VH-VL binders against Uncharacterized protein AF_1118. Designs and how they scored, part 10

Target 1, 158 residues: Uncharacterized protein AF_1118, of Archaeoglobus fulgidus (o29147)
Amino acid sequence: EDFSMDAEQLAVVLLKNTISNLEMSNKFVEILDNSGSDSVYQNLWGVIYGALAVMAVNNEVTTALLDEVSKSQELSSKVGDAINSLGENSTVVFGDVNGSKGLTLILRKESEVLQNGSYPYSDNETLSEAYARVVAEFTSRSVDFIVKLFSKIDEAWV
Short names: E, the ipSAE of ESMFold2; O, the ipSAE of OpenDDE; V2, 0.75 times the mean of E and O plus 0.25 times the DockQ between their complexes.

## First folded at step 1 (VH-VL)

Design R3 (framework fv_rolinsatamab)
Fold by ESMFold2-Fast, scan of step 1:
Structure R3 (fold): chain C 158 residues (1-158), chain A 122 residues (1-122), chain B 107 residues (1-107)
Amino acid sequence: as target 1 above (158 residues)
Amino acid sequence: EVQLVQSGAEVKKPGSSVKVSCKASGGTFSSYAMSWVRQAPGQGLEWIGGIIPIFGTANYNQKFKDRATLTVDKSTSTAYMELSSLRSEDTAVYYCAREGYYDFWSGPFDYWGQGTLVTVSS
Amino acid sequence: DIQMTQSPSSVSASVGDRVTITCKASQGISSYVAWYQQKPGKSPKLLIYAASTLQSGVPSRFSDSGSGTDFTLTISSLQPEDFATYFCQQYNSYPYTFGGGTKVEIK
């Protein structure tokens, strides 16, 4: 992409549509690996970090990510029907690109996800409540991943 | 139980390339990033790079970026590290290691392969 | 690159001793530090991550303290099976970097 004209716009688009832009994050990593210390890319990373920090202060990052997760859930409504078959010994999380549709729901063994405790069910928790909790956990981890990824990019370039 | 099983030892001539495999079992392969770390005889640990399967994009230590290529085959739950233009100082045990224990995409190395000794000599 | 400076390079201690290993990052890494144990001829084993979180199955005698740039691994009462080399690692920023290692010898 031509980042010299569109740095501000790309930052806004990335922050507003974070989950749907995981492929865009992949492209940014490719650019980092191949382009050396070009000052245009250093400036782009700075703009993205600055916007992310402002959104974090305003509690906008979590809202934007949760909105994107909701959209992914809508596109994966058929997968949602399969969640009704989940037992106590399974955990649902968002991840993996399976084909061209972006993030897809996957199943992990409970012990692979949790440090301790049990998912998807806590005492008196319904399947819908467990799903909402998993969505919130995914959103939190996605924010951590993006912050870490941008920190890594900044570290490598500046 | 999560297990990472690497291909066997290799003896290579200078200037050649080597491709090491790492087959994962017991876990959800694409849910975790996979890194490669080497250790020369009697030396410390050195990170080569890592790949995030969901993106298919690899991140490299700059020291190796022109020679190392990281790939994955999701259908066989196997990660690969290819290192080209081998020299004697590349003689080391090469490990694959899974990232992201209770972190979705990256983190500490919670499971390690058994290591693959690559010897570069004439 | 973030430099991880580990000290000491080696320590000789008796069973029951308290052993401390220090790791210093050249810049802030928050809590993104892990500690590994490596026995001769074996792969490293994760002991502690996120500065203070003990890996499942690791004995409680292992602990970590610190944040930001200064981290310390403590073995409160050294056991014979603790003979090994210990490494710290930062996973905050690429490239991931390791400390030089500390060999713990049991007399």
Scores: ipSAE 0.000, ipTM 0.494, lowest interface PAE 12.2, mean pLDDT 67

Design R4 (framework fv_rolinsatamab; at its last look DockQ between E and O 0.02; V2 from the best seeds 0.00; counts 0 for: pae E 22.3 > 2, off the site)
Fold by OpenDDE, look of step 2:
Structure R4 (fold): chain C 158 residues (1-158), chain A 122 residues (1-122), chain B 107 residues (1-107)
Amino acid sequence: as target 1 above (158 residues)
Amino acid sequence: EVQLVQSGAEVKKPGSSVKVSCKASGGTFSSYAMSWVRQAPGQGLEWIGGIIPIFGTANYNQKFKDRATLTVDKSTSTAYMELSSLRSEDTAVYYCARGPEYYYGSGEFDYWGQGTLVTVSS
Amino acid sequence: DIQMTQSPSSVSASVGDRVTITCKASQGISSYVAWYQQKPGKSPKLLIYAASTLQSGVPSRFSDSGSGTDFTLTISSLQPEDFATYFCQQYNSYPYTFGGGTKVEIK
């Protein structure tokens, strides 16, 4: 992403990325559904457990790092300064109720882009059309996927 | 129960314009796409366009893009379809039809108006 | 535009018969097809959408099948109230398009 672009352009890019990510997710679910094997859902539970294990490891590493930082006044000061800087610039970063700056501005522009309906996503499809399509597909596939996944819980531990 | 009530029959001369209204009741209005579909006598169905009230943006069949204008009045839950430069071939029953919520697109139409006959004759 | 070719244009059948109506799309439309019933002087009525989602209040004798380009509406056992014209519709891409219709008549 190029952050040197104006807010409207950035909004368009962000929307495209969101749509693309959801399309990829839908495609992934489709691939799994077409695999012809229910074992993939059992394997996914294995992946989920693995991910949790990785998260636990990362948490331990993070804790160790934070402990090390806490032992250094210089490092603690730098972290503190960074947090304070973010706090002092919260309006710039997150924006205001009017949506005139920061993330609120981007959200407002995204809304305007979707409402405008004139921005293209692909040939013969606007961002609004694409977003609606992808959200509908994502919702449908997600529900089906969740049902299938959870139906295999008992088989994962048996 | 959701109901769509359309304005009455119209008789128009070629070259004139017609504006048909569709008032929705019994449900939410702003978040559901409203489409317009016409049916010439003894013919099939033809999609004119659709509008999402909350956005106020419309999608048009290219066949009608230059002549059709879709609008809404959210305060009265009413959708409008205006068709200009009327021709004899525009003689048809015009339906408003509600689609799904906006994040599903304009989709299938679960509720229909009773239809408005527009007759174009010299 | 996506063309929806519906067949047959008409079919004569008797009460209790199995009736099958087909729609062919000119290109892939996934499962974004809806089926409607229309009686003379009345508005179309939604029967089925989103690949076998039966609209509330629609009898179970109505069913559909298909994906991609070929779609079928089936009435398992025709009832007296089922004599009407049926339409398919794609809502995969703008502009939405309808089939030409199939009139189910009394034999």
Scores: ipSAE 0.000, ipTM 0.562, lowest interface PAE 14.4, mean pLDDT 83
Fold by ESMFold2, look of step 2:
Structure R4 (fold): chain C 158 residues (1-158), chain A 122 residues (1-122), chain B 107 residues (1-107)
Amino acid sequence: as target 1 above (158 residues)
Amino acid sequence: EVQLVQSGAEVKKPGSSVKVSCKASGGTFSSYAMSWVRQAPGQGLEWIGGIIPIFGTANYNQKFKDRATLTVDKSTSTAYMELSSLRSEDTAVYYCARGPEYYYGSGEFDYWGQGTLVTVSS
Amino acid sequence: DIQMTQSPSSVSASVGDRVTITCKASQGISSYVAWYQQKPGKSPKLLIYAASTLQSGVPSRFSDSGSGTDFTLTISSLQPEDFATYFCQQYNSYPYTFGGGTKVEIK
């Protein structure tokens, strides 16, 4: 049927983007590892702390804006109606456990595309092979990165 | 490019109802608010209400809340506005309208239907 | 409801003239104002939104200014095709409301 074909096309595009994003993440960790001394990881804690401080300021600004919005009866009622509508229509939007509609349909199609070894990613790999490769590499590099990052936390603030 | 095509002109008696359709094409239907705006002859514009198809609920101008019903048919990408208990002062051109493609739920209207004249006369 | 008070209700001007239309909101609406052009027998056309963002295909002679409650639409050099009625609209809060309109007549 036509709507099943649309979901499969979307699943392929989303998988290709996911693979690309994981490849970029793996490359970023590789650059840090190849260029990294212990000081790079110490400096990253400073950057992380600075980013968290900026996020805290942004959250305070957002909270102040939301407080002002909440004083508008019309906006508050609109938000409440939207929340209730999502709850009442959640199966249409997010789908069912069998993946026959909504977002779970896309997730099922991604699984089906990965099981089909004929979808190419590159001349040398199928989508399934590329996905397995980048996930395995991401997992391995993330563990190493996290271990190095946290091994320097007590030295970051000197 | 989004296009909005409305149903044809209607002549109605006071006390009856009218249902105007607005078929959308050339874009995503489910995530974008569809609003209805009317214009009486020689008068300004009046927002009736709006509906976002994926949420399934409508927001109404209080003036119309008791008489207007906004619905959608997602399978045909069509929005509907029904106005009941018609009066002669409901004679107007009724437009469907939608925001620009690049932002969701916006209240400015870049895409407009051609308008549907509803005439209410004895 | 936020009332949008638009003035003048009409203006008669010559080609090349500068035309200024104002809208005043009854409450602060930040920059959430849109301006529309409507020619006889046609649907409204969005000109400007979010305080001075020109919609694609709108001539640069159209500009908008203001924030808070007071907003203006300016046509810097009126052209024959600018004969139309112009409306402001707030989209800060429901119900969305429009100004009463300004009919621009070319002499």
Scores: ipSAE 0.000, ipTM 0.453, lowest interface PAE 22.3, mean pLDDT 73
Fold by ESMFold2-Fast, scan of step 1:
Structure R4 (fold): chain C 158 residues (1-158), chain A 122 residues (1-122), chain B 107 residues (1-107)
Amino acid sequence: as target 1 above (158 residues)
Amino acid sequence: EVQLVQSGAEVKKPGSSVKVSCKASGGTFSSYAMSWVRQAPGQGLEWIGGIIPIFGTANYNQKFKDRATLTVDKSTSTAYMELSSLRSEDTAVYYCARGPEYYYGSGEFDYWGQGTLVTVSS
Amino acid sequence: DIQMTQSPSSVSASVGDRVTITCKASQGISSYVAWYQQKPGKSPKLLIYAASTLQSGVPSRFSDSGSGTDFTLTISSLQPEDFATYFCQQYNSYPYTFGGGTKVEIK
């Protein structure tokens, strides 16, 4: 709607962008590994956009997004499937595969809880708190990778 | 339902600057850049640059980087392109266009303004 | 910059003809190509993106094929409203660049 968004619309866009940015980052790494060319950095306009969007994510926005996701079985399933589609390539942006697997497991678990009406987590952490923590962890790792990638882009244009 | 409405034609002298506006409505623009593309009479299309409204950050075609300034006013859903140090070769129709879309990294321009003719002559 | 070379620069055709326009990138662009239609005095209109995805509301007679460096826009059974100039655009690398255009004229 014009240039403005409400907080929930922005949160959904940021999650989609995070997933898209990770896929684009993985594609960039694949191209860079195969070509070994400095000119490859100039192909990253989309990655620059994605990096800016990922950097905008904070704990409050992430918590609101995951709260919204947890209320929708369909959205939770779609997000879980999208993240799972990253597979092994998630190691490129997370520094390891555990972060993406952890997020996928939590999303699937949230879907199961919504379906079954139970909470498998201990009293010291709610589902939304677990979601916020895991997403904050992977977002932090993703931002570090994207910032490094952005620095390489800056070097190519200098 | 997306609509981009641009300001009217301008006639400028060499060495001056021009500022063209682009009012956006009828859809989301937060997940998209707003780009500027020009077309000299009877010639092809040339990308000037794009700005991401929610972040206020712009990226430029190096050919225009020192002369073009892209800005947005989020309160009025309006994007602006200012081009300085105008030459006769800058005579062209200037378009605003929605794109690229950053959540999928798509670089196509799906909606375009009607264009603003900028004529540079003495 | 990636150079986009279109051919032909113009083509004369009749309603019902199959029209083919070719676009060649100076470097590999995978499938990151879009095609636009522009009528005199009007802004460009997006037809196809990602080398094969038809924009919503665009007639199925428009199609694209190709990947890497060679791309082809095909208009099957040309209609009166299709007489226009067509442009390809790469978005694999910035700056984004366009082909020189192909004018489809009535015979």
Scores: ipSAE 0.000, ipTM 0.503, lowest interface PAE 13.9, mean pLDDT 67
ESMFold2 (binder alone), look of step 2: mean pLDDT 90; pTM 0.931

Design R5 (from R2 with heavy chain E100S W102Y Y103E S104W G105L S106P Y107T H109Y F110M Y112V; framework fv_rolinsatamab)
Fold by ESMFold2-Fast, scan of step 1:
Order: structure tokens, then C-alpha cells, then sequence
Structure R5 (fold): chain C 158 residues (1-158), chain A 123 residues (1-123), chain B 107 residues (1-107)
């Protein structure tokens, strides 16, 4: 298939769906923030962070690209190797996530927060503020990752 | 710190099903993916599948996909592996093992193992 | 599926010997290989992951070298507690697959 479109522009456009979903979730975190339930917040932080990290790499763009690549055994192997060489602890596996089948891009290790349960937010942040910052951070990382993924796929297809 | 404790040995007839439990203690259960691995007597290790508790999703070795079902009960920090349509060649020690990454990233080696459950299939 | 081939299937060695076990993947797996030690009647124990990273608490006499498809586990000076079966595992893609195992036996 043809992936000659401007990778950065395409990534921004297609990630709007992911960004929209993350922004809608902010209403839930605002409710939690206003409830003052630190215990509930702490128990859910890992879930929220984990979901954001997965969404950063398993968005519409990466899913569509990997689905197309998966139609060819040769391309799947070559692109999988290229993705693993990115140095971002990423890998491609055949899996079943949310009822979808095909190649799934999964991060092997995502950050210090998961290692020891600490939160990636500052001492003077509310839940809503932390969520907004993390969403912006993961959106930026997702765009950067997709640009790099496009470059590696183009390199592998030559 | 983290310990995985499995249910006791089972003896089953061909054609029946077995359900093995794996209870986690001394750690954050929901933060880790869980794999199931079996070993026939005197043989090597064979991966059955893994489950990501946070999403309720499981990935299976194709060899077992039609017969194996992986589930979790978060309230009791317990993972389950059910294997149906048992045959004599399913006689093995079944292990649960924690993937080294958190539950939404089940792409790693297994760092904590249960003690194993012997399942014997005989008529 | 990625086939993991171990050699030898068994090796006889004496305390103090250098023991090497090889593991060959049928496809490139980068550095996504782990090594396990298993003693009779016990669960496997993780020794090494990511081809070169030693698990916490594992003696420094254990090491791995290699990349891509060819990997070697080395025990630099075999100790009495090292007589066991060793398995390699790839975790680059589903299904995860193990090598056939290498039994390290006393000479």
C-alpha cells in the first residue's frame, strides 16, 4: 500500500480520535478530583496511566498500518524487526485486543511509574491537572512514535 | 515479595475439563500479566497463553486456543486456566507465572513462578 | 512460530568447568531472549533476560552473549548447585517458545 502522505500531518489528523477520547475522560477525572477520595484516585491511577500508554501506540494509524502489513508475511517480519530496532522497547505481536485480531504494537517497558507505583505528577497538581499534562505528553509521544514508525516502514518496504 | 500459590493436583478422565487456580499474594496483582506454561513428565516447557487482567484479554498459543480459557478474579487476586477435552498427552505440570511487565504489557519473560499443579489424565 | 533450537541436549561437566549452551532462533528476535534454570521437581528460575541482563540475585558466573538469532549461555566456573536443566525462551512474538533444554550433568 501507499504511505507517501505527509506522515506528521496524517498522524495529527488520525490521532484526533484518540485525543477526543482522552479529553472526554477528563470529565471523569474532574469528578474524582472534586470527590477528594485519594484512595480511589491512587487505585485508579495505574489503570488510567496504563490505558493512556496503550492508546499512545495502538491508535487508528498504527492499527491500520499493521493490519495492512500483516497481509504479507515478508513485510510483517521486516517491519516487525524495524519496529523492534527503534530503541523504544517496542515490539509487534499477533494478538487479540478489544476483539480485534492482527498485529498489535505493544510497548515492552513504559516508564518508571509502572516499576514502583509512583505517580508521574508534581507535588502541587490536582488529578485533573495531572491528567491534562499526561494526555498532552502521551499525545506528543504518540505523534513522535508514528513519525518514526512511518520512517522505519518506508525504509523496510524498499 | 510476590508469591504465586496454585491449586492442588488433579486426576481427570479423557474428555473432561480441568480448572487450575493461581492466587497471588505479597504484591500488586492487577499490575502484572499472567502466563500459563506446562511441562509434560521429562519434557520441555510449552507456553499455553497469557492474560492481561486490566483488559480481560487473553492471548493463546494456537495449539491450545480451542481448548484453553484464561480468566481472572481481581477481587481474590486469582488467575484461572481451564483446559477442556482432555487427552492423555495433556498429563503435565501446569505453571502460572508472572510476566515481568505490568498487566497491559505482556511482552516479557517470567520472573515469578507458582509451584506447579500436576494434572494427570487417565482412564 | 519461532523455533528455538538448543544444543547440546546434555553435557557432562565437573565443578570448575566452563559450560556453554547455545540457542538458535529460526527468525530474528533481537535481544528478546531469556534463560531459565530448572532443578528436578522445582519450578523454572529466571537467570537472564534481554539476552544480557542478569536477574537480581543470580551469580555473576552466568552470562549470555549473542544477538539476532544466535545466543550462548555461559557458566564460567560450574558450581555444585548449577547441575540442572537450562532453557532458553524467546519473547519477541506470540506464541512464546522455549528451547528443548540442556541437562548439565555431573561427570
Amino acid sequence: as target 1 above (158 residues)
Amino acid sequence: EVQLVQSGAEVKKPGSSVKVSCKASGGTFSSYAMSWVRQAPGQGLEWIGGIIPIFGTANYNQKFKDRATLTVDKSTSTAYMELSSLRSEDTAVYYCARDSSYEWLPTYYMDVWGQGTLVTVSS
Amino acid sequence: DIQMTQSPSSVSASVGDRVTITCKASQGISSYVAWYQQKPGKSPKLLIYAASTLQSGVPSRFSDSGSGTDFTLTISSLQPEDFATYFCQQYNSYPYTFGGGTKVEIK
Scores: ipSAE 0.000, ipTM 0.483, lowest interface PAE 14.6, mean pLDDT 69

Design R6 (from R2 with heavy chain D99E E100D S101Y W102S Y103S G105W S106Y Y107G Y108E H109Y; framework fv_rolinsatamab; at its last look DockQ between E and O 0.04; V2 from the best seeds 0.00; counts 0 for: pae E 20.8 > 2, unsure alone 73.2 < 75, placed apart)
Fold by ESMFold2-Fast, scan of step 1:
Structure R6 (fold): chain C 158 residues (1-158), chain A 123 residues (1-123), chain B 107 residues (1-107)
Amino acid sequence: as target 1 above (158 residues)
Amino acid sequence: EVQLVQSGAEVKKPGSSVKVSCKASGGTFSSYAMSWVRQAPGQGLEWIGGIIPIFGTANYNQKFKDRATLTVDKSTSTAYMELSSLRSEDTAVYYCAREDYSSSWYGEYFDYWGQGTLVTVSS
Amino acid sequence: DIQMTQSPSSVSASVGDRVTITCKASQGISSYVAWYQQKPGKSPKLLIYAASTLQSGVPSRFSDSGSGTDFTLTISSLQPEDFATYFCQQYNSYPYTFGGGTKVEIK
């Protein structure tokens, strides 16, 4: 595999893919909750298929990138710095997947954390390490969610 | 580099079935959707359907849904297309092709293609 | 289904010529169009996707213009290796559909 992205590009891709997967999972929940008949599922099957295809690639890319970052101390430090820099400028929220108990991370500026609480990571864990853990857990839970979603679609789609 | 290698040419009688294989190497087989596209001699391209290997989910062109079956064997990184109730107008080159969803939600174009399998249906 | 009408069906051209191939969708497809090149006895090869993005390794003489329903593939200066059949594809909705193809042949 050729690996030509720098640390800032890696941080952006990791964040975007995680957010995209959350958005797609939320769309699935919305589709299921608003479905009143089998014809709704049939009309939306192509949309569901496309979303699943995107999630499959995003999960694989995110996992591969985390793996690559984990193999190099220098790259881990640089990606961590980039994620920390992005965190200083915004709040990023990762949420539940289909109402299942998920891991939620609220990433905030250091100054805000001192006033309003603690970072959602363990003692000695950096922001980049916490993010990598959250992404890994979200990716794993997304696979479980998709399996459960298919069981539900099989029940409803006739 | 991703390579898609298909099974060899087939000659079939009307009413029979054909099963074509597509073995992937050099990439992540499970995460990319694999489609099947056919081309009658001297004619254009026609999409049959696609499958997402990791989930086992298939999506079919309704024209083929009653006759086509798409499956995968993840252990051998191989995708299969079976087409039943063959007619002379099914004579075509059948291609497997990878769908690229890596760049965005819109990634339903085909970045890698197999070499094609000629299926001839004649009495 | 979205119909992709491609024109012309064939064009005779000389090396150095500018060649244009038109593809028209029966309904709006935004920028979800791809172009493929196919040489005799070979599988199609991706040239352009998302209406304007050139695939890695494809020469810059290939370009696409258009959005919505009307798309044009341009080869700015035809080379000997460009004599082939070209196809457009929409991927705005299922089923995916292709244009009928344009054969670019030597004069």
Scores: ipSAE 0.204, ipTM 0.651, lowest interface PAE 3.4, mean pLDDT 74
Fold by OpenDDE, look of step 2:
Structure R6 (fold): chain C 158 residues (1-158), chain A 123 residues (1-123), chain B 107 residues (1-107)
Amino acid sequence: as target 1 above (158 residues)
Amino acid sequence: EVQLVQSGAEVKKPGSSVKVSCKASGGTFSSYAMSWVRQAPGQGLEWIGGIIPIFGTANYNQKFKDRATLTVDKSTSTAYMELSSLRSEDTAVYYCAREDYSSSWYGEYFDYWGQGTLVTVSS
Amino acid sequence: DIQMTQSPSSVSASVGDRVTITCKASQGISSYVAWYQQKPGKSPKLLIYAASTLQSGVPSRFSDSGSGTDFTLTISSLQPEDFATYFCQQYNSYPYTFGGGTKVEIK
């Protein structure tokens, strides 16, 4: 999969489609609810919100991933287990207050762009498009995180 | 309450320049773009351009790109539109209009407008 | 540039009437259309944006529909305060463009 390109598309959709956002969010919640783990929300709600909320758009890639997971109790359970397993690795996932790694890195980048105007803005794009590029980067990182998360699931449980 | 307050009416001669200000209050300034839209008497609305205060970069309608200059003063939450080489056809009410980019990341619609500034160009 | 052709240019209606205003884009603009109300001597007021989202404080009698190139603003039951000029606007791409306006007048 070309996640970079797909992430850009996701970013655009994210900025323009609240219904899709809600739908994807609901789908993710469904996955987590089906994971069989009640502690998943308490353990890594920040990761869930930060990483997956950015990806909460109706796109072929996102839909394919979420549908595949949601249709499989095994995968849902694995996701839940993986999230719980990552509870002990909060620093890796959440990062530090300096925003040097993990989710805080993403947030720092977002803050930097939005507050300092450090992100390029072309003369022929709308503000939404400019933000979309920023979000695309974050979405790409989020997807990478998800991939790594799933990889970790395999390592942990297979 | 968000308010956009513009400078007063202007009377200008052809060939001169005009600079209209728009001060924002009651909300954040950096989170939104500020656009300028004009309306000739009895006519429709025409977008001139917009500026993103955070970046300080502006997009222009090509029709005005060579004559319009958009700037901002972030310290005073004020946007400026300068139009040079004025012509009689530039006679219009000029509006500043905030482009909403809420938490939902909606598009470039104008949720708040200034009261308008009449610019009259006559010899 | 994307042209927004708005029709009709004017419409006479009575209180309680259903009023429909149409806006046609010269090319596909998805659902990136906003609608504004303007009264004489006043600034435009945002009514609807982002796929049928009513601006805060806007009565529910206002609604819109459409996607692609054809868009419609509907006032289900015209009220006295609704007599005004209405504009559509696309924000699919620069430059932003507006419809020519529709003046809703009292019959």
Scores: ipSAE 0.000, ipTM 0.571, lowest interface PAE 14.3, mean pLDDT 77
Fold by ESMFold2, look of step 2:
Structure R6 (fold): chain C 158 residues (1-158), chain A 123 residues (1-123), chain B 107 residues (1-107)
Amino acid sequence: as target 1 above (158 residues)
Amino acid sequence: EVQLVQSGAEVKKPGSSVKVSCKASGGTFSSYAMSWVRQAPGQGLEWIGGIIPIFGTANYNQKFKDRATLTVDKSTSTAYMELSSLRSEDTAVYYCAREDYSSSWYGEYFDYWGQGTLVTVSS
Amino acid sequence: DIQMTQSPSSVSASVGDRVTITCKASQGISSYVAWYQQKPGKSPKLLIYAASTLQSGVPSRFSDSGSGTDFTLTISSLQPEDFATYFCQQYNSYPYTFGGGTKVEIK
């Protein structure tokens, strides 16, 4: 059956998702700052260590799973078929240099949507206004976050 | 605790429309996609579509695309499903169900379900 | 659309029995399968997702296995409260589809 959402609608949805993810990131830093305690940043180093430990275990699990896949002709063939299908359909999927189809069409539409100041993000903001706002906020909050996080690194592990 | 409460049973004539509501409480409404699934008497489950509240966008099973409309009211944490041009085969229990879209933007599996709304289409 | 075929349509078993329900997809769906339990007059309840992950509060006697196209749900020791209809669901691709259901009857 036909794709029911045109490329412009998909571009709007993807931009809204990107904006929302940046807003959530900014709110996370705001929550940490509103705690009113430097100890939350010390404890965050413990969370970072835990996340790194989980990633290390996940890599071990992934390696074991890839070993099992490599032993199965069926699973290896399925992976190979997916890669071959993507490569054989690369222009359909990714598009061409002037953005007439595939992913490059969507990226071109995202640019056009941002240039068109009439697309709403919320009742009071266009997509272009919201994107500019969250990028500026993300940049500022990322610097503040990094400074606060590293100011407590020497206290986190004692 | 997440809770989904649906509107009451409806009796409709062929050719009319029905709008079923699903009010969410106990969780974050905007963070989770809402789907609609129906179950005809003695039959299995059929996915109608889903909507992502923060974006207001909906994805439909092609079977229902021309007749179903999914909407949300963020201020009341309520999702709506409207089905038009009703036929006798649309007689079913209609469920709303919550999805987690953090791994895909259209949703996945359904971790919380409403109690169901019986829609009866009879002449 | 991906067709999900469940078998058996029904099973009659005694308390303590091992019950196995199968679900076959018409094409590969990796591990994107969920299982639901539905008791008469009630809405479905999620049991397992991602073809291995047990939902919180679900007894450990429920498990599943499989990948690709063939999946099973196993109840290792059937209890009286397990009388219900069970459905599989694929969420690999649009539209999301369900199996026809398996009614488990306690003998």
Scores: ipSAE 0.000, ipTM 0.444, lowest interface PAE 20.8, mean pLDDT 75
ESMFold2 (binder alone), look of step 2: mean pLDDT 86; pTM 0.907

